# VH-VL binders against Netrin-A (NetA), part 26

Target 1, 267 residues: Netrin-A (NetA), of Drosophila melanogaster (Fruit fly) (q24567r46to312)
Amino acid sequence: EPRACIPDFVNAAYDAPVVASSTCGSSGAQRYCEYQDHERSCHTCDMTDPLRSFPARSLTDLNNSNNVTCWRSEPVTGSGDNVTLTLSLGKKFELTYVILQLCPHAPRPDSMVIYKSTDHGLSWQPFQFFSSQCRRLFGRPARQSTGRHNEHEARCSDVTRPLVSRIAFSTLEGRPSSRDLDSSPVLQDWVTATDIRVVFHRLQRPDPQALLSLEAGGATDLASGKYSVPLANGPAGNNIEANLGGDVATSGSGLHYAISDFSVGGR
Short names: E, the ipSAE of ESMFold2; O, the ipSAE of OpenDDE; V2, 0.75 times the mean of E and O plus 0.25 times the DockQ between their complexes.

## First folded at step 9 (VH-VL; framework fv_iluzanebart)

Design V3 (from R6 with heavy chain S106D G107A Y110I; at its last look DockQ between E and O 0.60; V2 from the best seeds 0.00; counts 0 for: pae E 4.2 > 2)
Fold by ESMFold2, look of step 9:
Structure V3 (fold): chain C 267 residues (1-267), chain A 121 residues (1-121), chain B 107 residues (1-107)
Amino acid sequence: as target 1 above (267 residues)
Amino acid sequence: EVQLVQSGAEVKKPGESLKISCKGSGYSFTSYWIGWVRQMPGKGLEWMGIIYPGDSDTRYSPSFQGQVTISADKSISTAYLQWSSLKASDTAMYFCARLDTYSWGDAFDIWGQGTLVTVSS
Amino acid sequence: EIVMTQSPATLSVSPGERATLSCRASQSVSSNLAWFQQKPGQAPRLLIYGASTRATGIPARFSGSGSGTEFTLTISSLQPEDFAVYYCQQYSSWPYTFGQGTKVDIK
């Protein structure tokens, strides 16, 4: 008997095309570093060597507990552009979640934005902000409560408090009309996307003992902070201006973004 | 190599139909917009429309709405521009181009070589 | 529809000189502006996107600037191979539109 009237949610990102703006080893062999409990471990990545390659396809492939595959960005410097991931879902989906799983021992992001598109990347709107400094970096209060008039707005969450290895966005959490989504055109539009873009702005600093194990070059990167400003002009660009502040998540020598899974629940 | 290869030049009479093609290779054809641009003799460039081959989302410039049909066959990575009844004023060079929405910024980064369409008695 | 206006229509420049081409939009396109070069009998070639970002393989003598409604393409030290027509194009909103072109003649 036919059962096509209500599709179940699936991981719409599985085997979907994804493009990273930065991949470790794209400009020849590079070093990257991981930290665990004050111990530093540095390795070499090289896109031409399959054994040392961390391509974006690793984000949407199948992982298992014995063979976690990772995408790794190039080590981020204070002078570098933001790192982005762009995922094509191929069609319109109604989304329930977006999840990024960190690789083992990966440096944690501190500040990042998830964008969505409903027109296959022609235009983008903010979907979720994450930061330990939501107001300063994105002009938004942390942990904002939502009423019916603003339930279609992107919110900002502090990602640093949970001690988990993933970053998760629930598209409908805390939105009043979510209890009856089928009767809310506003929330139906809010959850609809053809593409997801993640923009990483700042890394979380390693603990103080791990900082002592950095090479001399890394001290300059750690002292220089990347600062973000509120986004001004929409999807074609990201305009970031430096800001003066005391607490700075720094890129550091060997610090990079490393993600093992990019999951998107949709129907 | 990423490229768009268009069908060859056409010489047609008014009232005839025509379908010209643009074949993409070296990339995921269904994941990029393809657009068509007209250049009349001695004139500048004008967008006719764009299509997303993955789901056939199609957008026309107002001047071309109802005048041409833009389509794609994703199984052979080919986009099409077609006329049901050509006019002499359709004499022009026609280009296809790919829009890259994955790089930081958007750009029509890959262009076909062009298809010259001549419509005369 | 956003109208793009280029000036001058024709620019005669000696090799080695600096060429400056202007493009104005009828309303703000933020930084969603591209510059193309087209030589006779050829397809357009992307030079600049995002108003100021050079496309892959484009020589450093080409630079773009501007935002909002006013944009400039600059060719430092013009070379003989730079003879062409140059088009600006906005991609802020559909329909995308080109300027009418600036023909660069080498004296």
Scores: ipSAE 0.368, ipTM 0.719, lowest interface PAE 4.2, mean pLDDT 82
Fold by OpenDDE, look of step 9:
Structure V3 (fold): chain C 267 residues (1-267), chain A 121 residues (1-121), chain B 107 residues (1-107)
Amino acid sequence: as target 1 above (267 residues)
Amino acid sequence: EVQLVQSGAEVKKPGESLKISCKGSGYSFTSYWIGWVRQMPGKGLEWMGIIYPGDSDTRYSPSFQGQVTISADKSISTAYLQWSSLKASDTAMYFCARLDTYSWGDAFDIWGQGTLVTVSS
Amino acid sequence: EIVMTQSPATLSVSPGERATLSCRASQSVSSNLAWFQQKPGQAPRLLIYGASTRATGIPARFSGSGSGTEFTLTISSLQPEDFAVYYCQQYSSWPYTFGQGTKVDIK
């Protein structure tokens, strides 16, 4: 019997096209700030300067620990500008994980949503929610128990716990049918995607950022404000409204999103 | 530069077959949907169908289903629209367009220059 | 399919004046609406996507508004180069569909 070659799990994101809605230095030289040991260091990004550029291609390039490449968004201007990363896998994959590796000393996202598409971006559905305030921002309970009846639904988890240098989403974790995926068409459909979209909603305050290292740290809650995120194409494109307090003081801090690696496990 | 370049104008007779082309350049051809739009003389725009060159996933508008064939050759970054048997009513301008599904754009941002197809006895 | 209806069919406006074009969908398309400009002998040009976002290189005088079933394209001060046919297009559901177009001509 031809052993169905179980395709090996691969990083489906490697060298895959990725588009960022925002890139530092795209509109000219911009100031961005990093935080280390409670000290702020600010730098200039410029896409016209290879030494000061942080292109989206850095997200899916070959990872080299000795030469970390980063994508950086434009500085966030307090108005809750959503930043989006869209990864095209080129074909359907059964996804096992999505990982975002943060750049060293970069601000940490507080709230974000991962979307998936099964039709090359024609339509999108929520895949995973992340927030320190799941109920408040997304109307979803944090750490909802998953049963067989809802194992195909997006969940919400706290990205601040633990404060590590990466954000990881295991697509099968906590899902009852995960042990026998081949026998669960519903779960198979759930993990199947052609594209992944990450929508960043807000950053943590600088203080928690100073604690960002390879070790876990604490996070502080941001004040409440109103943010709206359009949902991608679907029969009922709904906007997700989040009440996030924008402190005007953060707009000048050079806060931005910075990711060094976008990896996706799949077969 | 991102662009779509279409093949030249065609003059055909009813019953003849035709295949016109749209070549993409300056971007990852396999990562964007390509669509075809018909515009009859003095009329509006009509979507015919779209194709994802990466895996050749193809969607037709109901009115064009079975009437035309949309295909792509990703090796040369080219999409095609073809007729097996042309009719006089197929006389129109045909545009190809790229669909940008990134960054919530979801819009046809790049267009070919158009291919005029004239079918007359 | 979703039917898009534009009004008016023809809009005569003087240079420098505001032009307001309407587009209605037969069912909700959320914000999945684009506006295109087409000049004679040319391909359509994307003006607005997401109902209200200007495409790259589009002048600020062009603005889009609306959601659900009612949409508006506004040209705040019509320039000579703005005389053209404008189409709305929904991309909420396949098949994507255009409105019949509004011709903006000189009054």
Scores: ipSAE 0.440, ipTM 0.748, lowest interface PAE 1.2, mean pLDDT 86
ESMFold2 (binder alone), look of step 9: mean pLDDT 91; pTM 0.931

Design V4 (from V1 with heavy chain D57E; at its last look DockQ between E and O 0.54; V2 from the best seeds 0.00; counts 0 for: pae E 2.4 > 2)
Fold by OpenDDE, look of step 9:
Structure V4 (fold): chain C 267 residues (1-267), chain A 121 residues (1-121), chain B 107 residues (1-107)
Amino acid sequence: as target 1 above (267 residues)
Amino acid sequence: EVQLVQSGAEVKKPGESLKISCKGSGYSFTSYWIGWVRQMPGKGLEWMGIIYPGDSETRYSPSFQGQVTISADKSISTAYLQWSSLKASDTAMYFCARLDTYSWDSGFDYWGQGTLVTVSS
Amino acid sequence: EIVMTQSPATLSVSPGERATLSCRASQSVSSNLAWFQQKPGQAPRLLIYGASTRATGIPARFSGSGSGTEFTLTISSLQPEDFAVYYCQQYSSWPYTFGQGTKVDIK
């Protein structure tokens, strides 16, 4: 009996096309800031200078620990559009995980949404929500009990995890039918995608960023003012009125999104 | 620069087969939907269908389902529209267009120059 | 399918005047609406996408507004080169559909 070669899980994102709605230095030289050990270090990005460019292709290139490449968004302003990353897988995959590796010393996203498409970007549906304020921003509880009746729905989770440098979404975790995926058409459909879109909505304030270490348990100081970007034109019509109590002081902080690796496990 | 270049004008008789082409350049051909639009003489625009060259997923407008075949050869960044048997009513201008789906509000941003197909006895 | 209805069929305006074109969808298309300009013998040219975003190279006198089912294209001051047929198109749901077009001609 021809052993149905179960296709090996691969990083479906490797060398896949990725488009960013924002790239640092795309409109000329821009200032961005990093945070390390409670110190701010600011630099200039310029897409016309290879040494100062942070293109989206860096997200899906070959990862080299000795030469970390990063995509960086433009510095975010209180009135700015949401920053979006769109990854095209080229074909249908059954996805097992989505991982965003943050750049070293980069600000951490506080709130973001992962969308998926099954039709090469013609339509999109929420795949996973991340936020320190799930209910407030997305109208979803942070910890939703998942049963068989809702195992095909997007959940909301807190981005503040022990591993501060990574944002990880396991597509099957906590889903009852995950143990027998082959017998669950609903769950199979849920994990199937042709494209992934990440929409960034909010950054954490720089102060917690100084604590960015692989071992540092994310201090959920919800009391510290976070930078929020209003939700622009998403399919879900969730106009999250970002209470931009925008301290004018954040506009000059050079806050931005920076990701070194966008990986997607799938078969 | 993104460009879509279509094949030249065609003059055919009823009953003949025809395949016209649209070649994309300046972008990742396999990563964007490409569609065909018909415009009959003095009439409006009609979507015929779209194809994703990456995996050849194809969607037809109901009015054109079974009437034409849309295909793509990703190796040469070319999309095709073909008829097995032309009718006089197929006389029209045919446009190809690229669909950008990488933003929420993106649309058909680039168009070919059009291919005039004339079918007459 | 979503039916797109444009009005008026023909709009006669003088150079320098404001032109307002309407497009209605039979059901909500959110902001997935585009406006195209077509001149005789030419391919359609994208003017507006996302209901309100001007395409690259499009003059500021062109603006789009609306959401859901009602949309408007406005030309604030009509230029001689603006006399053409304008189409709205929804790309919210397949099959994508065009309006029947509005011809803008010189008064």
Scores: ipSAE 0.691, ipTM 0.844, lowest interface PAE 0.7, mean pLDDT 87
Fold by ESMFold2, look of step 9:
Structure V4 (fold): chain C 267 residues (1-267), chain A 121 residues (1-121), chain B 107 residues (1-107)
Amino acid sequence: as target 1 above (267 residues)
Amino acid sequence: EVQLVQSGAEVKKPGESLKISCKGSGYSFTSYWIGWVRQMPGKGLEWMGIIYPGDSETRYSPSFQGQVTISADKSISTAYLQWSSLKASDTAMYFCARLDTYSWDSGFDYWGQGTLVTVSS
Amino acid sequence: EIVMTQSPATLSVSPGERATLSCRASQSVSSNLAWFQQKPGQAPRLLIYGASTRATGIPARFSGSGSGTEFTLTISSLQPEDFAVYYCQQYSSWPYTFGQGTKVDIK
């Protein structure tokens, strides 16, 4: 697998411009909550306080395991749009991976899409889907086999249980022409990108009733990722919320996305 | 604090060359498309072309292809619109605008103040 | 090239009343439609993008609707500062194109 005649890959996301559609504390002090071992711990974010700010810049700076910096979204509640991260690589790169590292004790995303652009954000195409309900939310089978006829297509990974604290996409894994990349215009085009957009649809702690209420297998506009599947008894919006009523539903209002590192392997 | 500041009004004769500028500040200039719009006196708006200053990728509307040159200098955060030989019909107001591609939908959210170009004998 | 057609060309409305502006595309632009306001001697100002999303700082009396080929800008309860020319613009595919404009005048 060594490519002595090919330039080494680098983290193309390091210090690259990144914009989040939602950041905790942007409208003043807000409450956010973390869950570990069924225990809830709630805290305050505020963009005016450096000790309680979680800006998008944290996604592409250097982290170390002893001083993790985080981006955190505002708590998810009904809205017309999904939470997104948009990363500009500045030029065309051939990509080998996209990795999102979760913050400690962060709720894990359940459903999300990675998009790419080759025209500096003018247009977007799906790159990878993640969901525990690939068919219902995105109209795609989990573990789709890949041949030469469809090796340039986005697949969906059915994430039932987290094994690690990160979400990873390998652009070439399981694609037949990957060993012969220099001779495959199809895969060369597939791995080429100028921008990456991550669209978060749902958090992992789904309400059991909400899972039974899902009707559609995918978003209505996959190019932009703007539309979400509505929940039968939840507020209209882009994210799954708990429908258990009472204090449990109120506790769910502190749920949010929290990412410490956004890495993109490219050359 | 995002600003697009254009060069001042120009009075020229047919056949002369001209290069007008649009300087961006308060944002990462190389990470946003910037475009040029023409507005003839008393008329509507027309897209001329767009450029991505990060790698100089450029697109022109068909009616302006070959008629103007769009360029950028990253080192001074400035985009340019240039004519090699002006015509009287080039008399118009010219605006630059920034395209935001980081939102769900794209939008031209910030505009320069305009540069009036007058071409007369 | 996608042709954008606006109607009416001029709309005379009294302050406090509703104005409705129409924009039609020659082919589908999905929701990639923006509305701009322009006053004499000024640059255009973005009002609506994504067909229906108000830009930052735009008053709630401005609303956009539509998808595909037909779009509407509505100004509820017109204010004196709203008398201007309004343009729709598609950004679905290059070249981007504007409509010819609708002038909203005081009656």
Scores: ipSAE 0.565, ipTM 0.813, lowest interface PAE 2.4, mean pLDDT 81
ESMFold2 (binder alone), look of step 9: mean pLDDT 91; pTM 0.923

Design V5 (from V1 with light chain S93Y; at its last look DockQ between E and O 0.62; V2 from the best seeds 0.00; counts 0 for: pae E 3.6 > 2)
Fold by ESMFold2, look of step 9:
Structure V5 (fold): chain C 267 residues (1-267), chain A 121 residues (1-121), chain B 107 residues (1-107)
Amino acid sequence: as target 1 above (267 residues)
Amino acid sequence: EVQLVQSGAEVKKPGESLKISCKGSGYSFTSYWIGWVRQMPGKGLEWMGIIYPGDSDTRYSPSFQGQVTISADKSISTAYLQWSSLKASDTAMYFCARLDTYSWDSGFDYWGQGTLVTVSS
Amino acid sequence: EIVMTQSPATLSVSPGERATLSCRASQSVSSNLAWFQQKPGQAPRLLIYGASTRATGIPARFSGSGSGTEFTLTISSLQPEDFAVYYCQQYSYWPYTFGQGTKVDIK
């Protein structure tokens, strides 16, 4: 009867249904752009061409580092709806992590929320907030103190510009009762979910030099609040933004969300 | 194309049992809630209950709890509404509907054509 | 259980005119409110979800507004095919509940 040889949990997202609110090329061929090393590189997506499609199923397939597959949203606009990803786990799981792996050269989200459901999507509660502006955007302090009376609450991570290409949430980290989960009904309920929804609110601003290479209308999208505007100190905070003015709601920047893996550890 | 196709009209007597069906096609049946709505003649709409066919999680409105049984057979993509003993007051049109909780969380986007149940002696 | 109250019960209006229908919830349902249109002998048709978003294929003359407990459906220029019964429905908390309906009749 060997017990120690059996793993306790799995990637519950593997082969699970996932729906994106926006997918590049869904309304015909579209141009998307990536920004790396002060360069802009633009390409075409088209959902009718398998070689140029970036469907939501790429989020939960088996990826490896040698052949990365991506989901890509349509390019963001100044007045468009938030982009969402909704993942159905099919049953209740006790979750230990939620991880989003960015595609190569993808702009990093600045502000986003992970929600969970325990009733197959009938209702949703916040699970984790991410933002450089936790209090302004989500009404939550960064670095909230953790005690037994609030260990079941969603917290906001005050992200800085990290060097890695993943966004990770550990469901039990920093929660006192996690050391004895079997004895904590509160944390058992906290980690239980049937569905995960990610809502993207804002992208990080591209490298300052890349802002000068934005097509006409790119500054309008930045003015609409779809990007964070860093303070004028340090390399990312320098004020070199072009001011094109006007009331145009659409940006030609080609910036979009791009995720290669949506992993959920659970049992 | 998403479709919900309900079974045909029924004429029954009080005390008889009845099971009506709603077959879903064109989508992943086990990944969406299906609900049942009653509309009595000349009256408004009222929710009876919903079921998630993937794990059979079932919820009833309080006035229908114990009065009907909602079930699903995921192998044939079909949801059911069942009475063990019909009353004349069960005479109504019954609709099934699918709840979309994915892209825009929009509520009940696809409806069956309705099943008229008539209970009279 | 959340009670949805619609007003008026009947609204008589001429084609081409604007119709305004009201729906009130007994407690906050956030923006989880839908509007349905139903004609005799037909299933309900989803018009508006999320309080203000038109469902696929719904003409621009239909618009919704509101949040929390008070909601409005507006038909900006009534067409002959718009004479029907309209229901609001909250889907924030189970059991989901409909309002009693507003019948829109030709004046």
Scores: ipSAE 0.418, ipTM 0.731, lowest interface PAE 3.6, mean pLDDT 81
Fold by OpenDDE, look of step 9:
Structure V5 (fold): chain C 267 residues (1-267), chain A 121 residues (1-121), chain B 107 residues (1-107)
Amino acid sequence: as target 1 above (267 residues)
Amino acid sequence: EVQLVQSGAEVKKPGESLKISCKGSGYSFTSYWIGWVRQMPGKGLEWMGIIYPGDSDTRYSPSFQGQVTISADKSISTAYLQWSSLKASDTAMYFCARLDTYSWDSGFDYWGQGTLVTVSS
Amino acid sequence: EIVMTQSPATLSVSPGERATLSCRASQSVSSNLAWFQQKPGQAPRLLIYGASTRATGIPARFSGSGSGTEFTLTISSLQPEDFAVYYCQQYSYWPYTFGQGTKVDIK
């Protein structure tokens, strides 16, 4: 009987097309800043200079620990332009994990949403929410108990660990039917995707993240302003309005999103 | 530069088969939807269907389901629209177009030059 | 399918004047709306996507607005080359559908 070669789990993202909505240096030379050992180091990015370029292809290239390549977004200002990464897998995969490896010394995302598509980007659905303020930003409780009745729904988790260099989403973790995936069509459908989209909504302040307060920035009054987090006006996108305090302190700080690796486990 | 180049004009008789082509270049052909649009003489635009060349996922408009076949050969970055038996009513301009789904706001951003199909007795 | 309705069918405008074209969807299409310009014998040209974003190379005199079910294309000052047929298209739901078109002609 032909042993149905259970396809080995592979990194489905390897060498896969990825498109970023924002890339540092795309509109000319831009300043970005890194934070290390209580020091801020600022540099210039420019897409016309290969040595100062941080293209999206870096996300799915071969990872080399000796030569880390990074994608970097344009510097983000408190005006909530969402930065998006869209990965096309080219075919349907049953996904087991989604991992974003942060660039060294890069600011950490505070809030983001992973979306999936099962139809090559024609429609999108939330796959996982990340936020230090799940209820406030996304209207979802953090660490919601998962039963068989809702194991096919996106959850919200807090990613705010100061030293975490990786954002990992295990698609099957905590889902009751995960042990018998083959017998759960609902869960199979849940983990199946052709495309992954990451939408970054907010960065963590360097101060709380790294205790790297170079500037005595006042307490983040998160209550002082309305921040509209446009969940993508895509075919299935909903707009979520959140009351977020004006990140006045992030203006001019060269804060940006920087990811070195986008990996997706799947079969 | 992204380009879609369609095959030349066709003159056919009713009952004949026809396959027209759209070749993409300047982008990853397998990573974008490509669709066909019909425009009858003096009329508006009508979507016929779309195909994802990467895995040949194909979607038809209900009015064109079973009437035409959309296919793609990713090895040569070419999409096809074909009829098994042409009718006089198939006389129209046919356009191919690329659909960008990598952003929330993206749409059909690039178009072929069109292929005129004339079906007459 | 979503029905897209454009109005007016024909819009006669003098050069230099503002042209306002309307497009209505039978149901909400969010901001997944595109505007195309088509001249005789040519392929449609993308003008606006995402309801309000100008495509590359499109003059600033073209602007799109609206969301949900009501959309507007505005040409602030009509140029001679702008006389054409304009189509709106929703790409929120398959099958994607076009409006019937608005012909902008010279007054």
Scores: ipSAE 0.600, ipTM 0.806, lowest interface PAE 0.9, mean pLDDT 87
ESMFold2 (binder alone), look of step 9: mean pLDDT 90; pTM 0.922

